VHH binders against F-box protein At4g00755. Designs and how they scored, part 13

Target 1, 377 residues: F-box protein At4g00755, of Arabidopsis thaliana (Mouse-ear cress) (q8lg03)
Amino acid sequence: MDFVNNLDTDTSLSILSCLDDPSDIVRASAVSRSWRQFVVKYSLSKNLCLKLFHQLSNVDHIIETSNDRNGESSEAGSSSLMDTRLLEKEHRAFALLARGCMSSPIESCIADAIRASSTDNYPVESILNTLEKRDRIGRTPSYWSSTGQHKTTVPESLLYKLIGDLCLITEVSIHPFQAYFQRGHPIYSSHYVRFRLGHEKDNSPHYNNSQDKKGEPGKSSIESNYVWTYTSQEFSMAQENRLQSFQLPEPVLCIGGYLLVEFLGRVQTQEMDGQYYICVSHVKVEGRSLAKSFRVENVDDNGKFGLKVLSYNDPKKMEEMDAEAGQDMDAEAGQSQLRNLEQLLNLLHRHPLDVVDYVWPDESDDEYAESEDEAEP
Short names: E, the ipSAE of ESMFold2; O, the ipSAE of ESMFold2 at other seeds; V2, 0.75 times the mean of E and O plus 0.25 times the DockQ between their complexes.

## First folded at step 4 (VHH)

Design a7 (from z1 with L105K P106T Y108S; framework vhh_8fcz_2)
Fold by ESMFold2-Fast, scan of step 4:
Structure a7 (fold): chain B 377 residues (1-377), chain A 119 residues (1-119)
Amino acid sequence: as target 1 above (377 residues)
Amino acid sequence: QVQLVESGGGLVQPGGSLRLSCAASGFTFSSYAMNWVRQPPGKGLEWVSGISWSGGSTTYADSVEGRFTIIRDNDKKMVYLQMTSLKTEDTAVYYCARYSDYWGKTHSEGQGTQVTVSS
């Protein structure tokens, strides 16, 4: 029985507005032309997206990569037809967006390391070392180190670029560095870690940081070049040599694709100089990247942006098609190999006589979970 | 205006117990980790204990682990430090703290509470 045709508009809208699953809204739109027109007319897909992620109210316009254009100097349609086409466009884009946010596979979301607030012994102890799951290459330690400080209250930060401009982030994992080669095997960590997500400032258009080497300390403040739209709670860091996972209380939609990891409260002094250091061997970010379906364009200082739709094909089906194309390596494996080579070259630059005879085991060899006392229950 | 008001200190004999309290106001208490730090006579600030924003995780300095317990009540905007088996080395001014408030600084916003362990 088609109840949309048998009930008044208010009753039908009340029933259909109870649909919390984007797939249910899509299925509803497939039942009949009347149901589809109702879903489109009352913007149910858009309203669901806004209910799930308030940041999506900042979508200024939607761009599709089709040959169809809404040209101003072209033959104009009626106002009614233009309104219908706009509602249909919104329905398609927001239905895909909602599905992506709810159903895309959880994956590793770091694309690149950008900058640290400070770096000791650059380039050997740079942020680039945190991209791979290891604390050593052969006999040579692999970690990022801040510069030394006399005060425990001086914070440090690490800046990363995420895969794509639109990512739903669920978890950040940090592996503190234990100096296994120093007396007492000290762990150079912080008491707390906090996460920020955001985008580059619009008022620095075409600011090209390619003149700076990745991981090299710049003179510009990280806070001067980025806008942080999300700041997490302060999570406790266990003083243990293990990968510690920090699950965000709710998944966070990152528009712009930048993550800042902040370390608060220094714990460990180095015996040699009596100064406090913060050292990290690995940073991992897990979430749902929407890079295959969307791009974000022209993020302004008020957070407004253009949402560009690249394809309406199912992201899972697109991934399957990519695998079936006969490429034995995925993009992440390729990036990991390039990062391993780059780190090896950095080590050889400083220690040309060192032999690299070990690489960290497969990604699946992660250290066991964070203790209950160090993680949110 | 952020305010942290410590209380509960006093003079106790070695092996005694004290409960310190910190009343917080002027910020979203439940979003911040809270810490107890202390300053012994003639020394710098020393971190003692920390508690996550929810109270689900606690950490302690090696010198106090097993003797001190940190607790928070988000509804009352309070953090507590239950101190047992006190030693003369625990003598200090105790402060409750948010690390984000001490960017490059060495002092708390409050006056602290004095704990003296002496026979």
Scores: ipSAE 0.078, ipTM 0.582, lowest interface PAE 5.3, mean pLDDT 76

Design a8 (from z1 with L105S H107D Y108H; framework vhh_8fcz_2)
Fold by ESMFold2-Fast, scan of step 4:
Structure a8 (fold): chain B 377 residues (1-377), chain A 119 residues (1-119)
Amino acid sequence: as target 1 above (377 residues)
Amino acid sequence: QVQLVESGGGLVQPGGSLRLSCAASGFTFSSYAMNWVRQPPGKGLEWVSGISWSGGSTTYADSVEGRFTIIRDNDKKMVYLQMTSLKTEDTAVYYCARYSDYWGSPDHEGQGTQVTVSS
């Protein structure tokens, strides 16, 4: 009675395989029971995902939470019921995953700052300063600084946790720091920047997930703790006081949720000590986070992992419903405010008299100097 | 008079553990971030770890992350460095350090405590 029943399997599969929009595949599965069973039987949603991102072939199994809420209340067969249930589970998960990768809004994707390769004057010049789009708090500069080096070839890196374990990254932006308080207003940057995406190394199927990984002995370096599955080209850094955006040539699916920013080739010495420094005021990452729908479990050394589905509801609709229900401020905004407060309190406690009682005689001139003092030396 | 007094250094075998202590006096300890820095034989000072005034934030050099843990006790005016999985490269004089100048080197360092990793 429908075209799936009236055409041969090869013709029907050929027609349906031309659908490359996840919404079209979902709609096809809703037209009739025959269409739904055909879409499920031939794994069209899974095949679309593999066509878009080859890394998704590394999904070993799918874990669903609250399966009863998905409306699975009837059994279709007797002998092949388990096979049918597995295919239906794969269809639901991969259809949601494909939609997320193609249609989710582009958002800011950094959840946390983890560590820097080095830090000068800790905690004042820590990686935490890079999470906010600013170069100062009041009159106090806000930036991350590496330690000084005599050689230009010593690299530096900044490590971040992304909002989700599964995140499609499109762009990374870096704001170099200009020392507006030093003679000549030097910009402490690098010649090149390179990005890596990956996961924690110790995520084997035989490793206990309840283990606290924070203090494990012998796994302390970035190289020993993480596996980098993607490495970008070296992007040239302009020696300018502005947010510089680096678009990846193609969107990259990060499985595991870690980003490393590497700074290559030091360019600016400090006059007082003659050493090279690299300083950054802000790091921003844009992409499509799938955190509201998915978690990644047990990424092994071969990159294979368990895909855990948290919700089949559209994340955009869920967000709208939460807003209408008068929910509390989101956890990310709350954590950002707590980090800002801790940094501010730490600065005040480190230098209470310098910050509170220090008075510049020409405070208004300082603000004008910042806008007009950018004359080339 | 600001004073920082380190203790706990010694000779330890590779893979061993050691806990360094720093006793602070002469200033409002709970108002200052504290750091550990080290000087290997024949090299310059290397920053190792830092802890915020409250203990709510910690950070580590890549070479020691996951092997060392910095802790403070504001009531006792103490900062500690718990060292595990020690390597020969960790051989150095370790100093407890306080910073008072935003743009300067540590304003106060103790006399240091020698850590030697060998067998």
Scores: ipSAE 0.000, ipTM 0.120, lowest interface PAE 19.1, mean pLDDT 72

Design a9 (from z1 with L105Q P106E; framework vhh_8fcz_2)
Fold by ESMFold2-Fast, scan of step 4:
Structure a9 (fold): chain B 377 residues (1-377), chain A 119 residues (1-119)
Amino acid sequence: as target 1 above (377 residues)
Amino acid sequence: QVQLVESGGGLVQPGGSLRLSCAASGFTFSSYAMNWVRQPPGKGLEWVSGISWSGGSTTYADSVEGRFTIIRDNDKKMVYLQMTSLKTEDTAVYYCARYSDYWGQEHYEGQGTQVTVSS
């Protein structure tokens, strides 16, 4: 079938623009040289990506790996050859991007904890405690706590760096903290939780170049150093001691790799001081990280950015190769252990007497657990 | 520009019922949780009830649990508070409220509607 040669351009585009699967566009490009040239010439892979994620209209330019950069030297040649090379470059990049967004494995996407709006007893009750799926380290409780407030309406937030600059986020999970060592076992939570995704502002200090401690509180620095391009619905938090999952209605493409978790509406006062606190033991983010294939460069104030292609290898194949390395622990587990050691050292250095002198009830000692209900919150 | 307009308040006897309404405009109503808060005479603001963006979950202050029901209609951009078994301590100005979408700000409130429970 040669309808590309036998029909007008508008009719051919109408037919081929009905393709909504990246694999179908790739198959169309394999039918004949005419079909391949048509797919490339009319940017069908790019148009599909824009249909799936409108934010991709902000791709200003594409940067390929070193071998493909030889094509940029050739751009000094004829304009016709240059145009063809640019369109082929776009086709390759956007086809890979569409495949990554649709078929990359869903995985845990938090790379690092950056900052909280406030922190009580810093650094003991810092955001760093939320990176691990636990509410205690030995006999020491592990959670993030906001500072106390008299008003229920003062919001709190936690800021995270995601794995890579380009991530498709599907779900955020929050585990509220239950103070098992306080009378009545109160849960210090919020009525609602809201999520924002975005990027660093132009020329703001990069965290790798910062001398500031990770987890250091700073509401003003969160406000001044980031641009939020997506804001979720306000999800209700159940007042329960369990990991609660919040599925986004549609997967959201994060350009820049930052997540803000906002807590709205304070629920629980501390008996000792009558002030409202918000406490969290764990935060988990699930999505498709495109870090193995892409980087985002130079996000400007208008949201335009450079898309850098690192590899045309299938991200799933790369992940399978990593898994086949045959190590019992992966690099993420090793980083988690290092973070645990850093947190413990910070606890011991900052508040050695408070940490080592604090006594929690044992699981098997119901009689002593009742006495522990009198512990200071 | 966020606007919240409450209505339905009035004078009722103890044990009576009232339905409060709130008309919302100027924002994507279906993306936000909605809340009712009240201010009794000479006291501070007290949170009463909340409803999730979809209407799939509701929550209530202990003082009103089982007596009040919060409902929303996303197509009409309305939130309602159905109050039953009203007590004299429920006397207050009732406000419809939404959390601010700006960093560091608490919430948006309407002009309020007066509920007086008296014999």
Scores: ipSAE 0.210, ipTM 0.684, lowest interface PAE 5.0, mean pLDDT 78

Design b10 (from a1 with S31D; framework vhh_8fcz_2; at its last look DockQ between E and O 0.50; V2 from the best seeds 0.00; counts 0 for: pae O 4.8 > 2, grease 28.7 > 24.2)
Fold by ESMFold2-Fast, scan of step 4:
Structure b10 (fold): chain B 377 residues (1-377), chain A 119 residues (1-119)
Amino acid sequence: as target 1 above (377 residues)
Amino acid sequence: QVQLVESGGGLVQPGGSLRLSCAASGFTFSDYAMNWVRQPPGKGLEWVSGISWSGGSTTYADSVEGRFTIIRDNDKKMVYLQMTSLKTEDTAVYYCARYSDYWGTPHYEGQGTQVTVSS
């Protein structure tokens, strides 16, 4: 089957555009030289990736730091050749990015606690206490507390740095604090919680360059230093002493690596002063981190950024590819022409993908394997 | 101290089903997301499926979506992988895994359980 060589461009694009999975596009690029050239020329990996993760439309440029390209650095460079190099670069980066979003393990995604909107009795009741799943250390309570307020409508927030600049977030969990040492064991919580994901503002102090200690009350508002590109619905908070999970309706790709947890609608007053407090003992964030493969640079106020690829190499998979270098990946003899999406997907899913399939094109192979119908004489 | 012990692997024909189990100990199981990864003969580790601490979120590799189901039982400290419509390319050693957390806890995986899909 070789419909790419036998059909016009519009028909071929219609068929390949039916692929919903970025890994299927990568598999298609491994079928033959003609399929690969088509996939690269029409930016199929990038286009599908952008369709699945719309925030990736904000990639302004791609920076590669892998040594996989050290032998390819010196090129003559016609305009056409430079266009091809750019398309190959985009194909590698977006294919690897899609792999990360679709095939990375679920893990805890908080790297650090940055600051709270307010903190009572700093540093004892700071946001840093929310990083550990506990409400006490021995006999000493462990929690974050806002300052007291007389008005129920004053919101509070907690700001966290995520484990990477690119994280696909699926779930945020919050444990309200119950004051087991106060009469009536009140739970100091909020009616609603809302989540925001975003990045540092242009010309703001960088997290690593900040002279403010982690958890220390900030001297400037969070709004002046961060841009929020995603805001969740307001989730109802049960007034219970338990870790409560809030699942995002769809996984959200965070570009820039910051999470804001907002607490809305104060519930509980303290008997001694009659003021409303919001207290939290633990915050947990789960998702998929792309920190091993990507960094984000130069995020502007419109969300445009540079995507830095840290590594294309996987030594273990490279060793496995070497072991298979002289063998057929697929011992299947004779492929029939596929004419519908189900047959195409079945064929593509028979070919296992390694990280090398996503990141390095091999166009020097004079006898590149052709997945066309076997030409019968 | 952290231990993950897989079981339930075996020989099965294409189209068959198996249920893998992972018994966790040495940590508060209900606090962590759990994952299944596999290593086919002569190949690297491939992530298969993940489940959040609460069980509210699950995710799957494209190659197993619709065929595998990940489940957890926090009371029993168990995570399971229900596999259906098995294919020869599912042949691998399957590992239960817990990835790093905020305080730099190392990646943990068990000894694995062998799944062989063959006619």
Scores: ipSAE 0.450, ipTM 0.804, lowest interface PAE 2.9, mean pLDDT 77
Fold by ESMFold2 at other seeds, look of step 5:
Structure b10 (fold): chain B 377 residues (1-377), chain A 119 residues (1-119)
Amino acid sequence: as target 1 above (377 residues)
Amino acid sequence: QVQLVESGGGLVQPGGSLRLSCAASGFTFSDYAMNWVRQPPGKGLEWVSGISWSGGSTTYADSVEGRFTIIRDNDKKMVYLQMTSLKTEDTAVYYCARYSDYWGTPHYEGQGTQVTVSS
């Protein structure tokens, strides 16, 4: 007989609770029916997940799409039967979650760029440009720019939607923009960066009411609509034209699927106006998205939410299956298509006037003033 | 209450050395980058040096690079500025500073410590 049947429950719990690798608990549940029943009965998968990510204590129920092998016509049922069904459901969900956190591929996790705290020459220098790896498309620079500030202490932020409501984030990478067309080729980095992860507030967003004025910080649009459950330490950013990677001290489970990148301390003035700017050509977020397996439903004001299981299939197998069936537009291709459309619109508006002299870039308004003259819907 | 207390300033000869200290309290010190900022006589504030949350990355203004060293001790909640090869141009009130981490929060500086480099 296996050791579970030969030891008392307290001793077995002590031994199995020392397992700190979710895969070991999943393997234990696959050893035999007796082992699986023990893992399920004592919630070992759920308890490990709670030890790893305390935020999961806010899961108040689990929702499955389909699990009616025998149906649910009986509403009463035994209290023991109901308890067993709940424990089985929890085991399946938390075992899958633990596996996803360890085995899902580490990939770029940004689904969409939402809003910046400010944007110079909107929409030409918008946050959308940060999804593009290149710092130029043709002759057109590709970067987000803040508005100018005379004080170095005014921060800026960029808001992104992640791929899925449940993501394990490991690293954020930021490429400061070097203005190769300006005298001295300045780099518009910040002294520090910081990252926040969280979810949208339960209020219904009303974008018809949330028009930002050019040049104003987006405080009322960003901070009023989001709850940040994780805030990173403040990392130093170098004034260097390269992709700079910021490894989080430990992977962070984001519930709700939003990332805020904050830039602290302005470094570089623009020669023409003497104001400090922050400019970024690319932002990349790496982690393990659990979007194929889970959705987060109905995060309330207390942080409680429902965990919906979409599929119990292997996340790697699901990714391979999607590739075999044909591909939807991937995020990089979608970002490139949006940038190409913007470039075409810019060319149509700029066609009769070209910027020819690259030796004297003092007139940056030749490009951006023409873009400012072109109000685009 | 966030509190930053600088010390270690004084009068030194050109070419001399000083070590400034900053004691921090009222916040999770190991989460924040820290800075030294100075105000020379009759001039505005200028940034001198910064150090990341862990101490793994340090940055310096061009005027002090190679002469000043910023150090932090997260266990003791201290940040230091080791100053060597001091010049008369380094005369200033030196402040330990933490940038604002949220819209509407203050940029924090201590009361400052005077460094005077003079014969």
Scores: ipSAE 0.297, ipTM 0.751, lowest interface PAE 4.8, mean pLDDT 76
Fold by ESMFold2, look of step 5:
Structure b10 (fold): chain B 377 residues (1-377), chain A 119 residues (1-119)
Amino acid sequence: as target 1 above (377 residues)
Amino acid sequence: QVQLVESGGGLVQPGGSLRLSCAASGFTFSDYAMNWVRQPPGKGLEWVSGISWSGGSTTYADSVEGRFTIIRDNDKKMVYLQMTSLKTEDTAVYYCARYSDYWGTPHYEGQGTQVTVSS
């Protein structure tokens, strides 16, 4: 095979499309101008992010502020190539997203406790207590309690607001409450827990029309006001007084910033009334927040939205990643591309794990989506 | 249509063994935890055992722990209950069940399979 000649586009695209890690594509775009041009031209960063996080298929367009470029002129002499500027904008946004998903610190992502499906002795035993790590403050117990039920099959739920519009959620942790002040010190957990991630409905929720057809009361406010774009599998919960961690099979990008925790299957009765309760002392959600980099705007009736870039974490670092060694497609392009390909392959094979900061779950359902982009002049 | 079909019940003597099966259809089986519940003669339903969506976590009622084993096969969409050291108190109709969630999925259970432990 004649490696003195230029690598053709199909060969370069085939090699780069084999990368499964968004950070590897970002790193590849920093190695060579030829590889960067291919990554940008063929939207490799965007397409890989869409493969990994199907929720991003609802991104309709990218909104970028001109102030982040520190007075960059928009009247450049090459302004007639608006498609190139769109592809560059998308590359920057999805490269930043990929970096945030890989390198942002793991942190607690709950901003606020919103509502429980039921609350015994309101407000003393409300959902707000689940934000406190300790099961007591002084002599005062700190936990949420459901109301009592005769049936073990009546579920309960807790609704939380996350710290931003975009959070990559990896793990939810729940501490069941042990009633240390009751005989036998019972633990009021549930058999199972299930998680949903989603967003609040828009200003014109059409679901109420179907709920009112027979004149019956509407469903709970949770069903009437929220859309869940992700629903987890059902995890078993132990009857143990400890923080129990439930790692999601894949990291999940929550767009819109709401988490619902569902408790399924009541286990423990209270001695005095013989009814089943669920009590929780703490809920913690861990993930990587992208709130300082991104905001969600203009969610429409189809669930599509604008992705606004608020700030680049490291503008000088992004500029260095966009710059190449100064090689292009002239008489030297084939040799420079071959050298950079060899260096890239050696780099990736020597240290492939250095750029992965999370565990990839087994992918059981790969959904790949193309979307229409709105251009911003 | 969600369906849970139990089988494998029968008459056994105390100390004997029996294996119950539950075939599931009509839903994404690997997303859901599964349960065995039982109804002894003249009594209400009693939870027996549960298994997480992946099969990685199992739980048992105190009365059966150490004697019963719950197993699932997500490829075949089956859940099993291996019962050993059976006692007369284990006599019941056994149901395979999937619990309701808060977002509107109802509770499902099958028609049951009879287990009778007697001399």
Scores: ipSAE 0.576, ipTM 0.871, lowest interface PAE 1.9, mean pLDDT 76
ESMFold2 (binder alone), look of step 5: mean pLDDT 83; pTM 0.845

Design b11 (from a1 with S31N; framework vhh_8fcz_2)
Fold by ESMFold2-Fast, scan of step 4:
Structure b11 (fold): chain B 377 residues (1-377), chain A 119 residues (1-119)
Amino acid sequence: as target 1 above (377 residues)
Amino acid sequence: QVQLVESGGGLVQPGGSLRLSCAASGFTFSNYAMNWVRQPPGKGLEWVSGISWSGGSTTYADSVEGRFTIIRDNDKKMVYLQMTSLKTEDTAVYYCARYSDYWGTPHYEGQGTQVTVSS
């Protein structure tokens, strides 16, 4: 089937832009050299990624770690030849990125704890205690505690480094701390929790990643040293001693690899001093890390960044992707997809169709694990 | 600019009912939890009720549990407080409130609506 050569460019582009699945674009590019060149020329993989994640419009340039071609020596000639190689580079990078977002394993995505907005009894009650799924080690309690406050409206935050500079985040889980050693076994929590994803500001000092600074109380540097590109909805925190999971309505691509957890509305005072505290025993983040394939470089305050491709040849990731693609790309499935493209061509010739916009699925308004029965009227 | 405009306050007798409304503008309403807070004469601000971004979870202060119901309409950018079995102790200026987007800055609240419970 060779409709790319048999139709005008606009008609062919309209048909191919109806492909909303990265695997379909990959299959289309494998049909013939003409199809591959068309997919590359019109940036179909990049356009799909931009539809899925608008932040990817901020990719300033692409760097490939193993670059067998020296464009400055071999390609100092024709500008159009150089443009073609740049488009091929974009196709490879964005095709890998799209597949990574769809097929990378869901895993725990916290690499390290950076700092808290405040910490009581530092370093004993530091953010570092939230990295493990426990509220005690033997007889010693394990939790993070804010400093005390007289006002309920003073927020607190916990800052984490994610595994890799590109991570698709699906869920954040928080376990409030119950002080089993205090009278009445109070749970020191907040009314709401909110999540931000982002990156370090340009010229930000790197001592936030220093081991000497891990868990150190915040110095008003969290707002001054980071740019937050995503802010979640405000989720209700049940006042219960359990791990509570908050599913983001849509998976969010984090560029830069930082997560801020914000606690809003203090609920529990300590009997001894009458002050409000917020305490957390565990924080868990689930998502798809792209650390094996990508790194982000030179992210500026305008959100522009360099996308560095580390590997196209990760054995485990490629094996996983090949297993999924193989199940979709057996001989019958391949023939069915080519037939579908032919049907789209026939339909466009008989009945002109508008290009179908690819949209991320609408999520349920209901919060995971919450119901009207859990929040009594 | 965040704007919250409360309405629906008035004078009611003990045991009566009243519905407060809050119209929100200047932000993505469906991303934020909304709260009702009140200030009785001569006292400080007291948190009354809260509702999550989706409306899937609600919380209430012990003093109003079972008597008040908080609801929201994300399409209309409205939050409501349905008050029943009102007591003289519920007399206060009621404010619609939202937490600040910036750490260390005050929460957002409207101009308030007066609720007076008296015979």
Scores: ipSAE 0.365, ipTM 0.773, lowest interface PAE 3.3, mean pLDDT 76

